# Ledger of designs, part 227: VH-VL binders against q9h9l3

Target 1, 176 residues: q9h9l3
Amino acid sequence: PRKMVAIDCEMVGTGPKGHVSSLARCSIVNYNGDVLYDEYILPPCHIVDYRTRWSGIRKQHMVNATPFKIARGQILKILTGKIVVGHAIHNDFKALQYFHPKSLTRDTSHIPPLNRKADCPENATMSLKHLTKKLLNRDIQVGKSGHSSVEDAQATMELYKLVEVEWEEHLARNPP
Short names: E, the ipSAE of ESMFold2; O, the ipSAE of OpenDDE; V2, 0.75 times the mean of E and O plus 0.25 times the DockQ between their complexes.

## First folded at step 13 (VH-VL)

Design ia155 (framework fv_fezakinumab)
Fold by OpenDDE, second read of step 14:
Structure ia155 (fold): chain C 176 residues (1-176), chain A 123 residues (1-123), chain B 111 residues (1-111)
Amino acid sequence: as target 1 above (176 residues)
Amino acid sequence: QVQLVQSGAEVKKPGASVKVSCKASGYTFTSYYMHWVRQAPGQGLEWVGWINPYTGDTFYAQKFRGRVTMTRDTSISTAYMELSRLRSDDTAVYYCARSGTYYYDSGPRFDPWGRGTLVTVSS
Amino acid sequence: QAVLTQPPSVSGAPGQRVTISCTGSSSDIGLGYDVHWYQQLPGTAPKLLIYDNSNRPSGVPDRFSGSKSGTSASLAITGLQAEDEADYYCQSYDSDLEGWVFGGGTQLTVL
């Protein structure tokens, strides 16, 4: 079986009025929750909005941040060939400007058995925070200091593990 | 209808630069990546790089890094590829091609293609 | 120069079945990246023929089919017609090169 990793990214606002979401932090954990990657990343464009309340990113974090193109290379090396687990992971891949094979992607925001287990509608998009609280009895993304991408990546992996067997069987019968 | 209209043929000398344009129509220009692919006479296809028209971010094939620059003008839905320090082996038809993003479900398939721009490099 | 390997040429008579192979490696097709196929008629730009290994865009006849297994992909053409005479290219993504790659192309001749 392929190795699994979970990814979570934080984005800041760039471009006009800060409407462009640019990668500013990326965290990757393995199946056991061990951190494989956790770096602040410097966007190629000027940051207009740090979105600190949500992203946890501050100006000081960008002083020694890894340039985007370098970070992207590092991250892609880790993800390549692996099953990548994430929550609403299309946003992460968008920020990375990276195409991971769909057959090797697991999005915990679109796994009906996971929602069912949480007593949520199977086709609804539930937040990571909600699912984590309901299924893991753990609070994440608390306070005003912003999200922890490491914490979110770990939670995402733990959620997936709850339905891994069932979902992998489903995917085997119904490949994307 | 989705169309990519490219600029006309170019003739350049070695060491010069060439800038090819690709005007998009029939779709939201900033919602798709724009790729550049070249084909030397009688040869196969070679990927040069891509640009995200929304952000302006670019990613180039290793072979062309430091020599290629991709830009865009969103106001006129036009992408540009500039290749500098031209050599004879840069002689090729250069194509622009649209692809989707992961989040738009169209993936990295190239569709459609421009008709190509012939760039001839000769002393 | 091409990362993906294709036979340089294939031929068939009208009505016959022909196949074009695309052989990759553990760094591209073998990693699970999808394969796309393009048809290039003489003097024209490439056209998307097959995407995501086996899907046909609208307008592409069902006599064109694609498959993928392991580190290789294959394009099959049944009921070969004269208008099928063209160059065919496979495409995928290579993790080592961090970019899209094409096969060397296959020239299909209809006898």
Scores: ipSAE 0.016, ipTM 0.574, lowest interface PAE 7.7, mean pLDDT 91
Fold by ESMFold2-Fast, scan of step 13:
Structure ia155 (fold): chain C 176 residues (1-176), chain A 123 residues (1-123), chain B 111 residues (1-111)
Amino acid sequence: as target 1 above (176 residues)
Amino acid sequence: QVQLVQSGAEVKKPGASVKVSCKASGYTFTSYYMHWVRQAPGQGLEWVGWINPYTGDTFYAQKFRGRVTMTRDTSISTAYMELSRLRSDDTAVYYCARSGTYYYDSGPRFDPWGRGTLVTVSS
Amino acid sequence: QAVLTQPPSVSGAPGQRVTISCTGSSSDIGLGYDVHWYQQLPGTAPKLLIYDNSNRPSGVPDRFSGSKSGTSASLAITGLQAEDEADYYCQSYDSDLEGWVFGGGTQLTVL
């Protein structure tokens, strides 16, 4: 009986020309959508590009943000041993420099039954916004001032719940 | 076509430093992590650490922290491992090995491996 | 000491089946991390033999197979041949150490 959580991270641009994605916010919700963690995170490297249109991160959010090393420790304590749900979750794990077991990872961008329910090709990688609109009749990531990682994590968990029984049975018979 | 070519054998005295190189070819150097693994004569494999050639970020096994430094030069697709304050029990073949950066693309498995660099530490 | 436990040696006659075990803990294999296997011929670098518990790279014959259950994994070799004589290492990831870990290695002798 492993607990299940959903995660969504926001990244800012660091490194040459801001091309490196560095963690700047992380939200984690439980199975029911309650927030377990939601913090702004200070990258160890200079922020070149806040990517505000997507991340919602602004300079003021960095003033009292949790340093990366401390935030990472807190986040890993929540994720370890749990089934972790995310959308294109490899990007979140990369930003965390964290290797979560594949058997405990659920990526809503790579679940064929979920795409099938949305009338999309099974192996296409559909955006969280598209799947949420098609399957939950809900608009997320609206406007041009950035996304809410809490909203995205909650939507991701709800999407997974639509296929949970079918997908868990599939994984039991076809371990990743 | 994909290959990792390592520098030649080194003989060092205790207290010295050694720097081993690993030149990658046949793939995009910055798209994979580079790991270092050592093997003492007649012993098993021991993971030392990894470097992300794209960012320069490193992570070292706790046993080697403070003594190992991993770097890379993207202009020549070469990774380096420098081990300082050498002891006789650092005598080993040091391998570089490639892995993917996340589980979807080649994950954490090591493939390919360099042929190894023998480092002998003796007085 | 190695973090993952393997028998130090295993032996069999040509044509026989052997299995090599790899035992971990609740922080690595038991936590769900995949197991990879490497073959090392004398004087050579290790070569990837099995990845993600049971998958074979191209060029590895189907005589080699892997499995995983609970805190342990196994490498099975059927139809033993003289050229299979080598050291075999299992590998996984350990969450407490935040690093890749290896078994102590198993020397296969073909009698």
Scores: ipSAE 0.758, ipTM 0.893, lowest interface PAE 1.0, mean pLDDT 92

Design ia156 (framework fv_fezakinumab)
Fold by ESMFold2-Fast, scan of step 13:
Structure ia156 (fold): chain C 176 residues (1-176), chain A 123 residues (1-123), chain B 111 residues (1-111)
Amino acid sequence: as target 1 above (176 residues)
Amino acid sequence: QVQLVQSGAEVKKPGASVKVSCKASGYTFTSYYMHWVRQAPGQGLEWVGWINPYTGDTFYAQKFRGRVTMTRDTSISTAYMELSRLRSDDTAVYYCARSGTYYYDSGPRFDPWGRGTLVTVSS
Amino acid sequence: QAVLTQPPSVSGAPGQRVTISCTGSSSDIGLGYDVHWYQQLPGTAPKLLIYDNSNRPSGVPDRFSGSKSGTSASLAITGLQAEDEADYYCQSYDSYLEGWVFGGGTQLTVL
C-alpha cells in the first residue's frame, strides 16, 4: 500500500476587501493521526482579514510564521507520491498553488459511501463538522474563536478510514 | 460559447519586450487558470506559465523566470503575457489556453485555446 | 527539448489503425499524473482530443482512444481518415519541474 496523509489548511483574506484566500496555517497528519507538519505561514501579501472566527489565526501568529515559499516547499516534500486525504481539498491545493495527482487524492466531501453512512444524500457536499458528529460522535470546530487544523486533519483521516477498503476497491475498478 | 481572442502579430528587435493579450468571453473569467504556451516555427509546444485571474497569482516555467510577467485585468476579462529581453529564438506563436483548477469538474487540461499570436524577433 | 518522448512521425492508410506512444518518467506519468492529448491541424491552434488518460470531449469520435500504463501513455486512432492528418501532442504535469510538460509531437500522415 502507498503511504497516506491527511491535510487541512487555514486561510486568511488578502487582496481587495480580503476576498482572496491565502495560506496561513497547514497541518498534516499520518495514517495514525500523528502530526507530521503544523506551521503558521506568512502570506506574501498584506493580510486584510484574519477571518479569525473560522481560521483561528491572529496577528501574533504571523510574527514568527514561516514564509510562504519555504513552507510550500516543506509541505510539497511531504505530499509528493502519497495518497492525500482532505475535506474540500481543492481549496487547500489552490492555496498551496499545487496540483496533486487525481489518482492519489481523496476528498471526504465527495465520497458517496461516506454520505450514505451518515444518512445524507450521496451527492451532497456535507461539512466536516456534520460528518464527524454523525459518524464519529465527536464535536469539532466548537465555538466561534476558530478551527484547529490539526483537529480537522485528524478527523478527516478517521472519516476516510471508515470507507477506505470500500472506496479503494471502487477506485481500483473505476480509475478516476 | 467560450472564446479566447488574442492580440495581433508583433515584430520586435532583439533586446525588446513584447506584451500579448488574451481576451476571454463566454465563462466566468476568474474561475479558471489561464496558461501560456508557445510554439516555435515547425517545433513543438512549450509551456510558459499560468496565472490565476482571481488572485493574480502566477507560476512560471523555470526557463522563463526573470523574463516573463503575467498579469490580468478582471474588468475586461483579459490576460497578458509580457516577455522581456527578447532573443531570436523567442520567435514563436504564443497561445493562451484555459484550464480548470481542480480534478472533479474541470481539471488541469487545456481547453479552449486562443488562435495564437505570432511574435517574430529579428534584427 | 521535450520532456515527454513521442515518435516524430507515424503513417497509415485510410481505414487502418495507428498508435502514438508517449513516454514519461517517475516524476510525471509514473507519479500518477493524468495524460491529455491534443490534435493540431495544419495552421490551427491545438484542440483537446483526449483528457484524463482515456476520456473524450463532446464531439470527438470514438475512433480516438487513450490509455496509460506505468510511465507511458498511448493514443490509438482507428478507421484512419484523411482529415486525421495532423500533429498530435501528449501532455502531463511534472512534479520535479512543477509545470505542464508536452511531448515533442507526432506528425500523422494518411497515405
Scores: ipSAE 0.723, ipTM 0.885, lowest interface PAE 1.2, mean pLDDT 91

Design ia157 (framework fv_fezakinumab)
Fold by ESMFold2-Fast, scan of step 13:
Structure ia157 (fold): chain C 176 residues (1-176), chain A 123 residues (1-123), chain B 111 residues (1-111)
Amino acid sequence: as target 1 above (176 residues)
Amino acid sequence: QVQLVQSGAEVKKPGASVKVSCKASGYTFTSYYMHWVRQAPGQGLEWVGWINPYTGDTFYAQKFRGRVTMTRDTSISTAYMELSRLRSDDTAVYYCARSGTYYYDSGPRFDPWGRGTLVTVSS
Amino acid sequence: QAVLTQPPSVSGAPGQRVTISCTGSSSDIGLGYDVHWYQQLPGTAPKLLIYDNSNRPSGVPDRFSGSKSGTSASLAITGLQAEDEADYYCQSYDSNLEGWVFGGGTQLTVL
């Protein structure tokens, strides 16, 4: 019960001038970093801007991508009832149009002890790349061809594990 | 002075459609979700769905899928709910209500509410 | 049928304390979703009374308090006043329905 997973999503631009962020890939890993889900997802709207430099999404990835409604159902079955870890996770949940319980959500961009370990101000929002380099001595999101959501989800889980005992104790004393 | 002003009462026959409006003022219309909640006479509250005024994205309660359509017009800060193929048991006060947009919250609370629009469906 | 269970009515005399329960299941309150409470005075729209289990909006007196434990939540009203006569609704989110759910409502009568 209350198993833990980490999620990272990639979004493309849809709507006028590509300003709407639509889900185009989702990766979910378990506590040990094993991949539970990793699919390209076809938005219901026309893709205006692949945002490839950040998303890593290209037109070729859309050819056999899972339609949004089907992918959403699959993803929610994995997330429901679990502790879900992410970085700036509200963006992922927004792309999924999904409300996960606050008490089961862990956002590594808003965990003061994690920033403290990285010698950063406790209330600052630090990037996943910076925290991973500082605390795990690992480079992620390298190059200009886009990010790997699997890599990001794995890094996010490992970052959370550094503060898990301390943060879970804090949450038990100070429920959200 | 955040305010939601709804359109006036409607009387419809079974099989007709009704479109209720909710005009927002006193805040940035596109920064909050708009929900629709109904209440049959003497009964409790029932959630119908929400619209994101920024994107136009909608999400409807399963019971209303295929019969409800939510839209908005950002130029006049107004949200709309259209319910089609009306039945007598659709007779209710229909409220609009504002919520925050945070997806990792436990679920948005509704504040403020419009004063409601009575829709009566009778033959 | 409402998804969350509330008693249909509760009553008390001025100055007394009443408690209104709200019982959910493993797919809503029991799954960790917060509970919000609304007050509906006769002939008016609902008004937010308590949010995120125990927080009061500006202007709500501290006579009103909320709590949550397991699959249930409670609204407590102390120092009852005549103006507290209203219907009270709890609300949460249900993961199976993927939507907001309300209790059936509790009518408070001040004797």
Scores: ipSAE 0.666, ipTM 0.862, lowest interface PAE 1.5, mean pLDDT 91

Design ia158 (framework fv_fezakinumab; at its last look DockQ between E and O 0.57; V2 from the best seeds 0.00; counts 0 for: pae E 6.6 > 2)
Fold by ESMFold2, look of step 15:
Structure ia158 (fold): chain C 176 residues (1-176), chain A 123 residues (1-123), chain B 111 residues (1-111)
Amino acid sequence: as target 1 above (176 residues)
Amino acid sequence: QVQLVQSGAEVKKPGASVKVSCKASGYTFTSYYMHWVRQAPGQGLEWVGWINPYTGDTFYAQKFRGRVTMTRDTSISTAYMELSRLRSDDTAVYYCARSGTYYYDSGPRFDPWGRGTLVTVSS
Amino acid sequence: QAVLTQPPSVSGAPGQRVTISCTGSSSDIGLGYDVHWYQQLPGTAPKLLIYDNSNRPSGVPDRFSGSKSGTSASLAITGLQAEDEADYYCQSYDSTLEGWVFGGGTQLTVL
């Protein structure tokens, strides 16, 4: 079977009034939760709003950050040909200026069996924090010092494992 | 309402350069990728590359690397493609085409297309 | 040379059904990338006809449909009209080339 990875990204504000989300950190873990990639990334545009309360990104992180073009090349090399797991993953792909095949994409925000395990409506979009607390008994994204993309990627992989057998069989019968 | 207006036909000699423009209207220019695609007479479509008008980032098909440069001027919502060291087999209609939003599932399709710019390379 | 393979030509009588195939490889359609279709009338730019394998943009009649299976995609046209006479191109993304790829085109003739 294809290798599987999980990804999570943190964004800062660029563009007019800081309303554009630009990639400033990306973390990728393998099936066992081992970190394959974790870099701070310098956006190609001026940072207007670090969004530190949510992103965890501070000015100091940008001093030695990998330029976006270089980081993107490194990340895409890891993702190509793999099943990629994420939470609301379209936002991560948008920030990477990248598209991944639908058949190789797993979005934990849209998996009905996962919601069912959490006693949530099957068609609801549930937050990573909520699912992780309910199903893994772990608190993530605690406080206002920002999210950890490593922690979030690891949680996302563990959530997917809870439904992996059922969901992979479903997708085989119902190709996207 | 959404429209891509390209510059007029060009005739060039081998070894010269050509710069084609594509002016966008009816949408937010910086929110969508711009692509260039060419079509030699009687032949199929060939992708040349893209530019992100917001960041200025580019990516070129391997065949054109080192000969093509894509730029833009956001103040006039215009994308440019320059092809250097022209050869006779560069004779083609050059189209600009908008891709969808930055989201994964809308990025690769082209809508709309410009009407094309004929570039003729002859000695 | 085209990365995706299409038949060079197809013909059908008015009212008939025609299909146009598009065959790729394990690095494009076979890897799971979506297929898009374009119609090109003589002397004009291509126009989006089908996107994401099977979706129709506004204004495209439902007699045009698309599907994808394995490494191949298919465009079907039912109820052929004289106005359907055009060139048709499939398009996808190829991970090895890191680029957008087109079929060689199919010339549809309405008899």
Scores: ipSAE 0.065, ipTM 0.658, lowest interface PAE 6.6, mean pLDDT 89
Fold by OpenDDE, second read of step 14:
Structure ia158 (fold): chain C 176 residues (1-176), chain A 123 residues (1-123), chain B 111 residues (1-111)
Amino acid sequence: as target 1 above (176 residues)
Amino acid sequence: QVQLVQSGAEVKKPGASVKVSCKASGYTFTSYYMHWVRQAPGQGLEWVGWINPYTGDTFYAQKFRGRVTMTRDTSISTAYMELSRLRSDDTAVYYCARSGTYYYDSGPRFDPWGRGTLVTVSS
Amino acid sequence: QAVLTQPPSVSGAPGQRVTISCTGSSSDIGLGYDVHWYQQLPGTAPKLLIYDNSNRPSGVPDRFSGSKSGTSASLAITGLQAEDEADYYCQSYDSTLEGWVFGGGTQLTVL
């Protein structure tokens, strides 16, 4: 079986009115929750909005941040060939300007058995925070200091592990 | 209707540079990636690179790194590809082609294509 | 030069079935990346024919079909017609090259 990793990214606002979501931090953990990658990333464009309340990113974090193109190369090297788990993961991949094979992607925001287990509508999009509280009895993204991408990636992996067997069987019968 | 209108044919000498334009219409220019693909006479398709028109980020095939520069002018929905230090084997029809930014947004399939711009490099 | 391998030419009579193979590697098709197909009529730009292995864009007749298995993909054309005479290219993504790659192209001749 292929190795599995979970990814979570934090974005800042760049471009006109800060509407462009640019990668500013990326965290990757393995199946056991061990951190494989955790770096602040410097966008190529001027940051208009740090979105600190949500991203946890501050100006000081960008002083020694890894340039985007370099970070992207490092991240892609880790992800290539692996099953990648994330929550609303298309946002992470879009920020990376990267395409991961659909058959190797697991989005915990679109797994009906996971929602069912959390007593949520199967076709609803639930937040990572909600699912983590409901299924893991753990509070994430608390406080005003912003999110921890490492914590979020770990939570995402733990959530997926709850339905891994069932979902992998489903995907085997119904490949994307 | 989605259209990509490319600039006219170019004739260049070896060592020169060429800049081809691709004007987009019928869709939001900054919501899709723009790719460049070339085809030498009687040969197959070769991917050159792509640009994110929103951010200006570019990604080039290894073969063209250091020689190709992709840019865009969002005010006129136009993408540009400049190839420098031209060689005879750069003679080809150069196409621009649109793709989505992720699988939910048309994905990495190329659609539509421009009609192509012939670039001839000869001494 | 092409990363994906296609037969240089195939031929068939009107009404017949023809198939065009596209062979990749463990770093592209075999890694799980989808395959797209393009039709290029003589003197024209390529046109999207099949996307995501087996889907047809609007306007493409159902006699065109695509499939993928392992490290290879295949384009099938049933009820071959004279207007199908063209070059056909498969496309995928190569993780090693970090870019999109095409097959060498297949010239289809209708006899």
Scores: ipSAE 0.908, ipTM 0.946, lowest interface PAE 0.5, mean pLDDT 95
Fold by ESMFold2-Fast, scan of step 13:
Structure ia158 (fold): chain C 176 residues (1-176), chain A 123 residues (1-123), chain B 111 residues (1-111)
Amino acid sequence: as target 1 above (176 residues)
Amino acid sequence: QVQLVQSGAEVKKPGASVKVSCKASGYTFTSYYMHWVRQAPGQGLEWVGWINPYTGDTFYAQKFRGRVTMTRDTSISTAYMELSRLRSDDTAVYYCARSGTYYYDSGPRFDPWGRGTLVTVSS
Amino acid sequence: QAVLTQPPSVSGAPGQRVTISCTGSSSDIGLGYDVHWYQQLPGTAPKLLIYDNSNRPSGVPDRFSGSKSGTSASLAITGLQAEDEADYYCQSYDSTLEGWVFGGGTQLTVL
């Protein structure tokens, strides 16, 4: 079939009172968890709130960061034509200002069999941290220094692999 | 319920600029993208670009880059499209249309559409 | 020039079935992007008729149906009625252009 990658982005707050989420880091891993892309990205707008506790982004990471327009072009070249796995991936696509085909998108926050394996309600939106702990017995997003988008992308790919066969069969019979 | 009301017809000379408005009502203005699509007399639909009313971010079709500017005023739920350096072949009906931003929020199909604003460019 | 290819016209008699094709490329429909269809009655704005290949908005009769295969999509209209006379446009998203693209439109005449 088509190649598969997993993505995770970190966003900082821009705009009035820092309410707008702007891309500040993106990590993409292949099926085996090898890093294909991992860069800090400079938003075109002034950063009001680094959201460091969650994003892991600090002012120092913006020095020599790749400008948004250039980073976006690089990222889209990697994503185009591939099955893209993410967790609450609509947030990543919005930050990228990118429309990926629905048929090639896999959102681990909306896969009923995955929630079922974790003993969670099928239609609940569970956090990546919770699903990773329940199903992979691994703690991610530990401490107060912010999340690692590489770690999150790797965990997301591993979670998808747990249900890949049954979910791909389901999608073939029930196209989105 | 959900409604898009556009400004009235405009007649402009070549080289002028035109600014068309689209006032939204019946939904949360900042939760959907606003698109602009034009249709020259007797011709098909041509996508011009979109604006995200929440952020003010815009994206324009390559053909219009450098001549089109899209803005919005969230206090009156109104989107604007300004086209500059007008040529006779810019004569068209200009539509605004709403879309979702992703699959979970009604997706990227265009619904509803405004009734259109006829822009005539002639000397 | 339109990016998606539609026949310029199609005609049928009342009660008949007509189909309208929409052909794209590997950068749009062939890449997996959904196809939407719009109906434009004379003198009016386009109206969403079919979305995400085959879904009908509330109020659209089941006489209208859509399908998609490979790089092409099709709109089928059964039980053709005089009120169906309109222009029909397909739409998708193109990854190379990074924008929405339309077919050239098909004028349906009910004879």
Scores: ipSAE 0.762, ipTM 0.898, lowest interface PAE 1.1, mean pLDDT 92
ESMFold2 (binder alone), look of step 15: mean pLDDT 91; pTM 0.927
OpenDDE, look of step 15: ipSAE 0.902; ipTM 0.942

Design ia159 (framework fv_fezakinumab)
Fold by ESMFold2-Fast, scan of step 13:
Parts: C-alpha cells; sequence; structure tokens
Structure ia159 (fold): chain C 176 residues (1-176), chain A 123 residues (1-123), chain B 111 residues (1-111)
C-alpha cells in the first residue's frame, strides 16, 4: 500500500486587482489526521487582497511566513510518491505550481460514491462544508474569520476514508 | 480553430540572441500553459520550459537557465522565447506547444504544436 | 541524453503489428506520471497521438494504442500502413528534473 496524506491550501489575491491566487498557507495531515505540515507562506508578489473571510490570512501571518520557494520544496518532499487527497485539489496544485500524478490524486469533490452517500447528484461538485455536515455530522468553516486549512485537510481525509475501499477498487478496475 | 502561429526562420551569429514568437488563437490564451521544445537537426525533442500566460510565471529546464527568457503579451495572445549567447549547437527548430494546467481541464499533454521556427547559428 | 529510453528504430511490413517501448525510472513513469505519444512525419511538427497512457485524440485511428506498466510504456500499431512511417516520441513528467521529458525517438520504417 502507498502512503496517503491530505492537503488543504489557503490562497491570497496578488496581481492585477488581486485576481491571481497565490499560496499563503498549506496544511498536510497523515491518514490518522495528524499534522505533518502547517505553515504560513509568503508569496513572492505583493498581496493585494488577503481574502480573509475565506483564507483566514491576515497581514500579521506574513511577518514570519516561510518564503514560497522554500515552502514549496518542503511541501513537495512530503507529497512526492504519496496518494494525495484534497477537495478541489487542482486549485492547491496550481498554487504550488506542482504536477502530482493523476493516478495518485484523490479529489473528494469528484468522487461519485461520496456524493451518493450524501444524497447529492453523483457528478455535482459539492462543497467540503456540505459533505462534512452530511456525512460526518460536523460543522467546519464556521464564522467569518476564515477557514482553518488544518480542519479542512482533516475533514477531507475522513471523507475519503468513507469511500476508500470502494473507490480504490474502482480505480484499480478503471485506471484514471 | 485552435492554432499556434510562429515567427519565421532566423539566422544568427554566435554570441547573438534570438526571440521567437508564438501567436495563439481559437482559445482563451491565459487558460493554458505554453511550452517551448526544441529539436536539433536529426535529433530528438528537448523541453526548454513553460510559461503561465495568466500569471507570467515561468519554469526553465536546468540546461537553459541563465540564457532563456520566456514572456507573453496577453493583449495579442502571443508568447515569446528569447535565447541569448547563442552557440552553433543551439541550431534547432524551436516549437511552441500548448498544455493544460491540470487533469480536469485538458491535462499536461502538448496539443496543439506550432509549425516550428528554424534558428540557424553560424558564422 | 534522453531521459526516457526508446529503441532508435523499428520496422514492419504493411498489415503487421509493431510495438515501440518507452522505459523510464522511479522518478517519472514509475512514480505514476502519465505517458503521452507523439507522431512526427518528416519535415512537420509533432502531433499528439496518444495521451494519458491509452487515450486517443479525435481523428487518431484505433489501430494505435498505448499501455503502461511499472516504469515503462508501450505504443502498439496494428495494421501497419505506409503513411505510418514517421518518428515516434514518448513523453512524461519527471519529478527529479521538475519538467517534461522525452524519449530519444523511434524511427518506424514501413518496408
Amino acid sequence: as target 1 above (176 residues)
Amino acid sequence: QVQLVQSGAEVKKPGASVKVSCKASGYTFTSYYMHWVRQAPGQGLEWVGWINPYTGDTFYAQKFRGRVTMTRDTSISTAYMELSRLRSDDTAVYYCARSGTYYYDSGPRFDPWGRGTLVTVSS
Amino acid sequence: QAVLTQPPSVSGAPGQRVTISCTGSSSDIGLGYDVHWYQQLPGTAPKLLIYDNSNRPSGVPDRFSGSKSGTSASLAITGLQAEDEADYYCQSYDSSFEGWVFGGGTQLTVL
């Protein structure tokens, strides 16, 4: 069996009108939900929009943040060769400028059996908050002060574990 | 409809620089990465690097770092590759090629390719 | 040198089957990265032939097929035709180089 981790990233707005999403925090947890990595990350470009309501990032978090190039190296060392679970994970990989193998990627926003268990349309992309409430009876991303990427990564791993056996068997029969 | 049109052949002396262009049409220029790949006469394909037209971010193969610069102009959907301090062994056809950014859109396969720009470096 | 290893040439007669191998390592194909194949006719740009190990773009005949196992991939061409005479390149992504890597190319000659 290959080792498995879950990831969640927070992005801030850089570039013209803050429309570019730049990595500002990354959390990685192992199969049991233990934190392997959790750092604030300093983008190389000027932050135009902290997107605090969603990201939870504030100016104070940038003071001692790890520079992007260093943080990226640390993160990739953890992800390489592992099955990586995330929710809408393509956004996290884009922010990392990273290409993870498709065969080792698990996106809880695109797993039909998971939606089925939540009584949602199989091919819809449901939010992490909704799936976590329906299937784990937990409220995450509560309030207006921003999300916890640790909480989101932990929830994502637990959601995947609900369908792991079924989905891994499906992928073995139908390689991505 | 989706098309990449490259600039014409160039002849340069050793030590000069060359700038090749690749004009995209038929798709949203900023939604795909643009790659540069070269092929010396009778040789295989060699990846040079990519640019993200949306952000301007670039990544270059180690062999070309310090000599290659990739840029883009989003107003005319055109990507550029400039190679400096040319040597005779830089003689090659230089291709631009489009790739997706992740598996959910189009993936990292190269499609389409430009027709190529022959760069000849000779005295 | 090329990061992925291909035989430099392969040949066959019309109607026959040929197979072109592409051997990588634990940092590319062996790490799970997909393999893509390109066909290059003389004097032309490469054209995508197979992507994500075994998928065909629209317009590519089903006599072209791809597969992947362990650290290697294979391109099979059945019902070989004269117009298949070309150079074929495999491509993947390598985590050590953090970039796209190509095989050295295989020249297919139709006898």
Scores: ipSAE 0.730, ipTM 0.887, lowest interface PAE 1.2, mean pLDDT 91

